VH-VL binders against Inositol oxygenase (Miox). Designs and how they scored, part 19

Target 1, 258 residues: Inositol oxygenase (Miox), of Mus musculus (Mouse) (q9qxn5)
Amino acid sequence: FRNYTSGPLLDRVFTTYKLMHTHQTVDFVSRKRIQYGSFSYKKMTIMEAVGMLDDLVDESDPDVDFPNSFHAFQTAEGIRKAHPDKDWFHLVGLLHDLGKIMALWGEPQWAVVGDTFPVGCRPQASVVFCDSTFQDNPDLQDPRYSTELGMYQPHCGLENVLMSWGHDEYLYQMMKFNKFSLPSEAFYMIRFHSFYPWHTGGDYRQLCSQQDLDMLPWVQEFNKFDLYTKCPDLPDVESLRPYYQGLIDKYCPGTLSW
Below, E stands for the ipSAE of ESMFold2; O stands for the ipSAE of OpenDDE; V2 stands for 0.75 times the mean of E and O plus 0.25 times the DockQ between their complexes.

## First folded at step 5 (VH-VL; from x48 with heavy chain G107N, light chain G51Y; framework fv_rocatinlimab)

Design y1 (at its last look DockQ between E and O 0.42; V2 from the best seeds 0.00; counts 0 for: pae E 3.5 > 2)
Fold by OpenDDE, look of step 5:
Structure y1 (fold): chain C 258 residues (1-258), chain A 123 residues (1-123), chain B 107 residues (1-107)
Amino acid sequence: as target 1 above (258 residues)
Amino acid sequence: QITLKESGPTLVKPKQTLTLTCTFSGFSLSTYGVGVGWIRQPPGKALEWLAVIFWDDDKLYSPSLKSRLTITKDTSKNQVVLTMTNMDPVDTATYYCAHRDYGDYENWYFDLWGQGTLVTVSS
Amino acid sequence: EIVLTQSPGTLSLSPGERATLSCRASQSVDSSYLAWYQQKPGQAPRLLIYYASSRATGIPDRFSGSGSGTDFTLTISRLEPEDFAVYYCQQYGSSLTFGGGTKVEIK
């Protein structure tokens, strides 16, 4: 999984990341936060949102080329099997990619999918394609944003760091806005599950607070299921709906603001 | 010195499309962080944000009016164009173009404005 | 959508008096992303305050902004004759919206 050196989808993936690493700037990210901050694009339930993912293919994924809705259930079921005592964690599996619906509203894929990284500082080595995709990023020509720490203070905490805009940050903000009754661990998983340079690459520790480090194992635990549940065998979604609807009703019921 | 000036028709018939042009000087839309927005104000009423276009050609619209609005830029001419379709008498207002200030990130206010142009929608 | 409610609608005062204008948001405005504008008759708005409390370039120190969350205030410590105008607040934490305005008129 996550093979960025070979495969039939490599060119598509690289193109997406090249655009991402070119156009994801401090200004861009801040504008997107303002744009989506009112969550006035659509009123719908979680299950309706899940259904919308059926028409979306993630162009940054080198491993699979199928609708993301199936991946959501695959991830959730994997977590359910491994952690039967934490029903909120099952729901995190179902929810984690729902932010990708922005692509259906006209956002380009490079602003929706893929690995995330901090903007406002120099990209670190574990960022995918780091050596070949940031040449045209205007932020790296600004002395404020081109050093290791950039605009940030040491150990300021990830909550104070501007992450590249995508489905992670969007959904995190959406969950807060709609007051999901999930634990803090769930919010961390959603917000940073695509931050591979951090939870897998071991980079950006200079920005982390103690809280970030305490939450890191949870993000890593989630990542096991996000990666390894991807398979051609698709779940029987219809049989699973009642269970997950129950979780939705418990933690994030009704019509929500997106 | 930054200046902005609105131009276009001052009278539009109902159901027609309004096209306004903002011509500016003292800055460039190729400069990082720069934006130009449109704001309107009906006579004796409050301000209403319509749209903004940024240096990287990103565009944002008022959610309520998005379906009727299009904003574009010509960097070489220092111009921004706003089109608004299906005009109605309720759209009668003074239309302003304004410069977005970018002293730092997360600044989405307008520090300099054009004089505005009154557009009347009437049969 | 965040709705900004300004009060009072009209404020009648004399030169030299203190003016206090309120802007209330229907929900919390992130990071106090709030601006204030002054508009005189027949003129375009002029930026006074940004980021809730920062004065724009060239704005006299008698103008000050304060507040956070849902409650914001513009204060004019001592009104000058040229300060009689309409004042608008604007939030930019979640999209962009303006308040209904407060008219400061001479008593």
Scores: ipSAE 0.758, ipTM 0.885, lowest interface PAE 0.7, mean pLDDT 93
Fold by ESMFold2, look of step 5:
Structure y1 (fold): chain C 258 residues (1-258), chain A 123 residues (1-123), chain B 107 residues (1-107)
Amino acid sequence: as target 1 above (258 residues)
Amino acid sequence: QITLKESGPTLVKPKQTLTLTCTFSGFSLSTYGVGVGWIRQPPGKALEWLAVIFWDDDKLYSPSLKSRLTITKDTSKNQVVLTMTNMDPVDTATYYCAHRDYGDYENWYFDLWGQGTLVTVSS
Amino acid sequence: EIVLTQSPGTLSLSPGERATLSCRASQSVDSSYLAWYQQKPGQAPRLLIYYASSRATGIPDRFSGSGSGTDFTLTISRLEPEDFAVYYCQQYGSSLTFGGGTKVEIK
């Protein structure tokens, strides 16, 4: 479970999750999916988007008060060291948090960052702060959404589940809209990498299809690198830029619609 | 039981501002999850979504037209108002208001429509 | 933006015949968030189908929807005189877009 109990940033983290668990509803998620589904806010390259993360600190992270742009390169380099022959997987590391740019466009961080959970059904025990943050969510009073399965059929597949809105789903849909030439595993990892109750907590298996079970090891492998390492040095971003620009040119070139 | 009706001018000159009113009955726009949208249809062409306003006063606009559109509501009068600036002959269309099905919040189809009002923009 | 392409543009049939209307999406439509509408001349659209295959209230059994991903179909099993109209598909998976329509007319 990811229930945080101490640290200088704990009040900020708890507040973010309290707002998230209060306001992320079936209605809210459906509206955000439509709002961002036209990708008409900005045109920019991947590297321009990475640079914008210099202005963002993730308020759901209890351990880091640090711009997210370095995290993108840290994650990518960790993957490159462990999986040197999978260049698309290196790029997944660089890309995975780019949906956080919505916070720089005025979206509240509780709708952008942090662990995700399914809306439209009862939250399960491994959801962060589950026991203290959902009491004001109106979906829990709706009989359609308050049972274990809620609005869903057993084993319907996570592609048919409405996840709480945030950077995972935004980025997944942006990649589809812009026709990134990455493998299906890359799209899946990005879409579900913040779904800690499932991939780490073991919850929500009643919603999973066989495809989800087959993909779980990929998400779990990615998760190992999504966390900071114990390395004392940050990556030398300027020396890494040519390599990652080459991957961008291969898989997601040029000016993209965001 | 649910009804919607569009009203406003049928002829507008280029560069003028169009104001359309949707008057409805049989539901309340203060009920959780309810929304009212505007859709237009140029003669002989496909439907085009314009805007939606929700029970909590949240608003969504078509991205290509957002700079020209304003949607507001008056819950006490059961009205939704659409304002569209800088009209052009290409904006000639039948304009519909429509109810969003409040029983299924994940569904973004329009279950009941007004009769529509034709707005012609000509110099 | 997801583009919906409907085919054929016009379908000329007689009463009693089976009509099959196609709607193709430029990208997969998540969770089959796909609706069908009927529009008669001078009238507003009428909702027929939502979730690709669920019949709206009051819609006769002869209307059925099917499909997933990028390919969706509306079927009218036996055409009645009142079924000659234009049919539109609409997706609501990642944005709100409508197809160009298929006109079903008397042969």
Scores: ipSAE 0.410, ipTM 0.730, lowest interface PAE 3.5, mean pLDDT 88
ESMFold2 (binder alone), look of step 5: mean pLDDT 90; pTM 0.915

## First folded at step 6 (VH-VL; framework fv_rocatinlimab)

Design z1 (from x45 with heavy chain G107N; at its last look DockQ between E and O 0.86; V2 from the best seeds 0.00; counts 0 for: pae E 3.2 > 2)
Fold by OpenDDE, look of step 6:
Structure z1 (fold): chain C 258 residues (1-258), chain A 123 residues (1-123), chain B 107 residues (1-107)
Amino acid sequence: as target 1 above (258 residues)
Amino acid sequence: QITLKESGPTLVKPKQTLTLTCTFSGFSLSTSGVGVGWIRQPPGKALEWLAVIYWDDDKLYSPSLKSRLTITKDTSKNQVVLTMTNMDPVDTATYYCAHRDYGDYENWYFDLWGQGTLVTVSS
Amino acid sequence: EIVLTQSPGTLSLSPGERATLSCRASQSVDYSYLAWYQQKPGQAPRLLIYGASSRATGIPDRFSGSGSGTDFTLTISRLEPEDFAVYYCQQYGSSLTFGGGTKVEIK
C-alpha cells in the first residue's frame, strides 16, 4: 500500500508531513518526553486502548478508511498465520498502533502519525517529501543539528538517537514504563516500525550500531504485515478477543499507565 | 548577568489560590529556546518541579499538580506568573523560579535560580 | 514516573576526604539526561552537573559526574569546607523528577 495519488487525500497527507517536518525538533521531542513521560493521562487495559483506536483518523494514511482497531487485529492475525510459534509477535501486531491514542488527548496528527525520522541531524533523502517539507525546520539552521551526523556520534546506536515524536516512541516508552515482558525484538518493532527511511530506504546507517543491524530484519518482517494486511475483509474481532486477551494477560496484564 | 526574583504572598489560607510572580533580568522570553520554571521545596524536604513555560508559550506541568497549576508569561515585563488553586498546608514550601538553559534544546535542567519565597499555608 | 533514589541519606566526612554520592533511577534514564545540584542552607540550589557528566560553568573540577542507565554518581574528589551541603539529582529524560537528596555533613 502507501499509494500516494493526487487529489484532496494527497493534499491532506502532504500538509500533515509539512507540519511534522517543520515542527519536529530536538526541543519539541524533548518536551513531549517530559509531557508524556510520567504516563499519567489514563489508566486502562490494553483491550480498552484497542477500543479507543476506532475513534481515531490517521491523516497520513492514504489507503485505508476502516477503524484502526481492525487494522490491529488484521496485522496480528497476519503475523499469527505466518509465525504461529511466536505468540509475542502476534501481540506486537495488536499493539503497534496503540500509541495513536495521543490524538484523542488533543495531540496534533503530525505529532502522532506518519513516518518517523531522527531529529538532531540532517534529514536524509528517503524521508517522505524530504525535498519540500523541511525548509522551515529551525533545527536545520543550527550547525549542531544540520549535518549528516548532527549531534550524534558515528554508529552510536538508535537507542541513543532522538526520534521524531509519534505513536512509535510513545508506545515504546509506555511499554518500558509498564515493564512489558516482551522480547527486545518486540520493542524494536514498536519503536521503529514507522522509521521507513531506515528499514526501507536504507538510510541512517551511519547512526546504527551492530545491534540495530541485527534487529533490522525483524522490523522489516513486521513491516510486511503492517502494510499488506490492510484489506476490506475485516476480521471477526469478537471471536479473536479471547486469544489476544490471553496474550495480553501473559505479556502486559492488568490496568496500565498511559 | 541573569537574575530571578520571586514575589507574592507569604501567607495563604487553605483552599485559597496562590499567585506568584517571577521577575527576571539578563534574558528574554522572546529568545528561542528560553524557558522559565517553578520548583518548590517544603521545609527540610526535597525539590519538586511544578511547571515550565517557554518562549513560544508552550507550557508543561507536573502531572500530579497539573489540575491546580497555571503558568503564564508577560514577555514585555520579563515576568512569569504561577497560580496554584486549592492550597493546603501540605503545599507550604519555598517556591523558586528558575531559568532553563537554552544552549542545548535537550537541556531540561535549571542553571540559574531565584532566591525563593517561603509560602505558608495556614488557617 | 521515574523515581530517583539517592544514597546515602547522610554522608559524614572530613575536609579533604573523597565523597561519593549515588543516584539510582527506577528505570533507565534515556540519553543520560541527569543533572546534579548543590544546595547550601538558606540558599537556592546551584547547578553542578548536567548530561550526567558535564560540569556547569564555574564549577570546580573536584566535582565530577558519571554513570548511565539507572546508576549515576556524583564525586567530590577532595571536600572543601564550602562543599558541605545537600546534593540533589534530577532526571529530564522522561518527565522531570528530583531525588530525595544526600546531605554531606562535617564529621
Scores: ipSAE 0.830, ipTM 0.921, lowest interface PAE 0.8, mean pLDDT 94
Fold by ESMFold2, look of step 6:
Structure z1 (fold): chain C 258 residues (1-258), chain A 123 residues (1-123), chain B 107 residues (1-107)
Amino acid sequence: as target 1 above (258 residues)
Amino acid sequence: QITLKESGPTLVKPKQTLTLTCTFSGFSLSTSGVGVGWIRQPPGKALEWLAVIYWDDDKLYSPSLKSRLTITKDTSKNQVVLTMTNMDPVDTATYYCAHRDYGDYENWYFDLWGQGTLVTVSS
Amino acid sequence: EIVLTQSPGTLSLSPGERATLSCRASQSVDYSYLAWYQQKPGQAPRLLIYGASSRATGIPDRFSGSGSGTDFTLTISRLEPEDFAVYYCQQYGSSLTFGGGTKVEIK
């Protein structure tokens, strides 16, 4: 399970997850979806958004303490080396954390970063710090949300599950709104890449449809590069910009609505 | 039995500020899940939501009108107040306040509505 | 934002006939979070359907909703005299928007 017991930033990480698991409720998620669902906050390009991540260090990460903009290029380059024939997949690496810009707009990091989980049903055992962080979540006192399936039908499909609010869902919806010309696998990977209890922990399969089972290998492949590239060796971003600008021009050009 | 009633001026001049009050009974805005929203309908046109205020004083505004709107509540008086600045003749509409169903946090529909009040904006 | 296009604009029918009203969204409405309202002249809207297919309390079973994704339907199986009104759809999947309405009027 992802229960961290060491690392130089452990107190920050635990506090972030304690707040997340206390405050991420069906009500909270439902409000955030409406709040961010019109994409009327800002107009900017992808590279401008990547540059904004220079101001962000992910407080849910126990092992590194550097701006998330470098992580975007690290992940993209790891994928590029392993999958040179799939240029859209290189771009997924660059894009996947751009929803973290919400933290720069005043959202607390527990509503932006970290592992996701379904609201509206009982958290399963592989959710990080599950045994010690959900005691104050009011949904677990509500019989509609406190059973294994909670508000959901068996095998309803993850597209029908209310995930905790954060950068995954925000970015997925932004990409749909702006009509990115990426394959469906790209949208799916971005939407669920932080759902570690499912794709790594093996939990929540009772909510999955066949489509989710077919997509799981893609999310797991992406995850190798997301974890692989979280290290202190930082890429030369300026030499990489022309290549990634070319991919942006192909799949998500111009000024976008955020 | 839940009831809501809108009150305020029926005539406003351009560039003035509109203030509308929703007075309600049969529920409390301190009850978890409860919200009161404002929706308007120009004559012969579709409904348009404006704002919602929640039991915990959190607020949501229509993105296109956000800079012109303020919503507040007074739980001791069972009132919600909407203020809309810089009125224009295109803002002529019937203004409704409405209850959000507190039994379903995920649902953003309005189950009970006031009668509405027509506000005319003319020179 | 998601645009809801209702069709037809006007539907002229007699009592006893079946009415089928369409609401089409410009992008998928997540979770089938779609509501239907009825509005009679001089009255406030009345909630009929939520979650695409769930009837609100006190709504007769001649009203039914269906659909998912981008295409949603309200059906009135046998029109009663009191059903001649304007009907609006509303989505709440990612924001709050209303359709333009369908007027159901007596032929």
Scores: ipSAE 0.461, ipTM 0.770, lowest interface PAE 3.2, mean pLDDT 89
ESMFold2 (binder alone), look of step 6: mean pLDDT 90; pTM 0.919

Design z2 (from x45 with heavy chain V52L; at its last look DockQ between E and O 0.76; V2 from the best seeds 0.00; counts 0 for: pae E 4.7 > 2)
Fold by ESMFold2, look of step 6:
Structure z2 (fold): chain C 258 residues (1-258), chain A 123 residues (1-123), chain B 107 residues (1-107)
Amino acid sequence: as target 1 above (258 residues)
Amino acid sequence: QITLKESGPTLVKPKQTLTLTCTFSGFSLSTSGVGVGWIRQPPGKALEWLALIYWDDDKLYSPSLKSRLTITKDTSKNQVVLTMTNMDPVDTATYYCAHRDYGDYEGWYFDLWGQGTLVTVSS
Amino acid sequence: EIVLTQSPGTLSLSPGERATLSCRASQSVDYSYLAWYQQKPGQAPRLLIYGASSRATGIPDRFSGSGSGTDFTLTISRLEPEDFAVYYCQQYGSSLTFGGGTKVEIK
């Protein structure tokens, strides 16, 4: 399970998850979907959005305290080296954390970053800090949401599950709104890449369809590259820009609605 | 039994501010999960959502109209108030307040509506 | 924004006939979060269906909803005199938008 026990930022990480697990409810998620569902906050290109992440630090990360823009290029280049024939997958690496820009617009970190979990049903054991962070969540006392399946039908498919609100779902919805021409695997990986209780912990199989099981290896492959590194500085972004701008022009060109 | 009723001026001049009050009974806007929304309908045209206010005083506005709208509540009076600035003849419509389902958190549909009030904007 | 297109604009039928109303979304509506309302002249809308297929309290069995993704249908299996009205769809999957309406009128 992903329960952090040490690290230089442990108190910040625990506080972020405590707030998340207290305040992420069916009602909260429903509100956020409406709030962000018209994508009317800003018009900007992908590279402009990547530049905005230079000022963001992910407070759910226990190990590092440096800008997410470096992570975007590190992830993309790791994928490119391992999967040189899948240019769309390289772009997934660059894109995957862009939903974190909500934190720069005033959203609290616990509604933007960190591991996701389904709302509307009982949290499973592999959810980070599960034993110590859910006691004040009002949904746990609601009979509609407190059982293993909660409001869901068995094997309904993860596309029919309300996930806790954060950068995964925001970016997935943004990509749909702007009609990115990426394959379905790309949309799926971005939507569920923070769902560690499922793709790493093995929980929530009772909600999964066969499609989710078929897609799981893609999410797990992406996860290998979604890790921060303690390597030397990121390669010169200017040398990388022409390649990634070419991918942006191919799959998600121009000024986009955010 | 829950009811909602809209009140306010029926005639407003251009550039004036419209203030509408939704008075309700049969539910409390302090109850978890409850919300009240405002929707308008120009004569012969489709419905258009304007704003919502939640039991915890959180607020959501239509993005195209956000700069003109303010929604507030007074729980002690069972009222929700919508203010819309800089009225224009194109804002002529029937204005409805509506209840969000107290027992259903999955989305935003309106299970009970007020009778509506026609607001005409003309000089 | 997601645009809901309802068809036909007007449906002329007799009492006892079956009515089929279409609502098409410009992009997929997540979770089948689609509602249907009935509105009679001079009256407020009345909720019929939520979640694409769930009947609201007190709605007769002759009203049924179906569909997913971008295509949704309201069916009235046997029109009663009180069913001649305008019907609106509304999605709440990623924002709040309403369709333009379908008028069901007496032939």
Scores: ipSAE 0.329, ipTM 0.725, lowest interface PAE 4.7, mean pLDDT 88
Fold by OpenDDE, look of step 6:
Structure z2 (fold): chain C 258 residues (1-258), chain A 123 residues (1-123), chain B 107 residues (1-107)
Amino acid sequence: as target 1 above (258 residues)
Amino acid sequence: QITLKESGPTLVKPKQTLTLTCTFSGFSLSTSGVGVGWIRQPPGKALEWLALIYWDDDKLYSPSLKSRLTITKDTSKNQVVLTMTNMDPVDTATYYCAHRDYGDYEGWYFDLWGQGTLVTVSS
Amino acid sequence: EIVLTQSPGTLSLSPGERATLSCRASQSVDYSYLAWYQQKPGQAPRLLIYGASSRATGIPDRFSGSGSGTDFTLTISRLEPEDFAVYYCQQYGSSLTFGGGTKVEIK
């Protein structure tokens, strides 16, 4: 669900993206990596983090007003139904938005939620509101960052690209730091599920390695569930907890560093 | 020519607050990209990053010491101040202020350093 | 946090010899955001290398940095008498951390 209707809600969304596209720079993203890179903000389990999602509001989402934890379980169950043989994929569904907890620690919405994009190069056309939101971005005035490739080499791989800071990148880094025993596909899904210009818009291929292209179908598969599981029918979360706790125990057990 | 100089007390009692001032010349904290950091080094030990302040007044702190540290700037005086609370003998070290190279947005390293000031924490 | 382990702790060499210093990270340092510093006794550190392989201004050609991911190396091709000092690596890809240092001493 990505229906942008006119009115106050649209204005809120636009404002968030305007701020994002103004302030997300190479410098800003690097600062956030330094700030959060030690993962010393909180010690907690995955399930505790899931519980924290209900206190969050996603200002970039025009369609959903129910608790984010429900979305997590909805996504996970959708994946579970479609891919019963891949329990790690079910867990990815549960995890994918956990990085939004940064908002509870005082990060602005434009630094937590919304579509992501590479910084350090010119934004491409499929970036949402691209034609009206980047004019005040200082990086676009820097010759290093204002070309199509910017600071990057052709086909350098997305692993070598600096993505805009948000819940995707944060959680990806958190997963690495805590040594989640998930497959590489899971890490790609987490890191790039909000990179719509890439997996939906078809842009930024000049930065992609063969590995990225190989992983693209996974990110696209995940996206099906992320978008289409947002329904008013809320799952019985309590009945689902034991199953997903089992997955957590398997792939990312115990008290983790956030 | 960029220069930095640390100043402040060289002796602090346990549980007291340390206040150090970095006075610099050759650059301005009004310039986009400029940063000033603090790094300390216990005698005969390795370097430890403490804090960093940017031209836009954004601040970063060492995670382990964040609760004890405050970094501020006075652009008009070309000064950066570091405060560290609840000092302990283990905090005895040479404290350096250093310039971040603003010419590279990818550079969170320190290209120019002050001479450092030895701070001893003792009863 | 990313822990940087430098090895060896002490390197004893003679002038004219090649010095190879290692900096190993507990996890991958993204974007090769690694710097090297030289510190002589009683002096502040001096920046040698940034971005893993870029020499700072005024640094002689005998100093070179290489590596990526978890393994980084500082090489001094031919040691000069003034090169005997302690060398530190520093990552800035995820927080800011320094290695424990390698002392290059005269044999």
Scores: ipSAE 0.792, ipTM 0.906, lowest interface PAE 0.8, mean pLDDT 94
ESMFold2 (binder alone), look of step 6: mean pLDDT 91; pTM 0.930

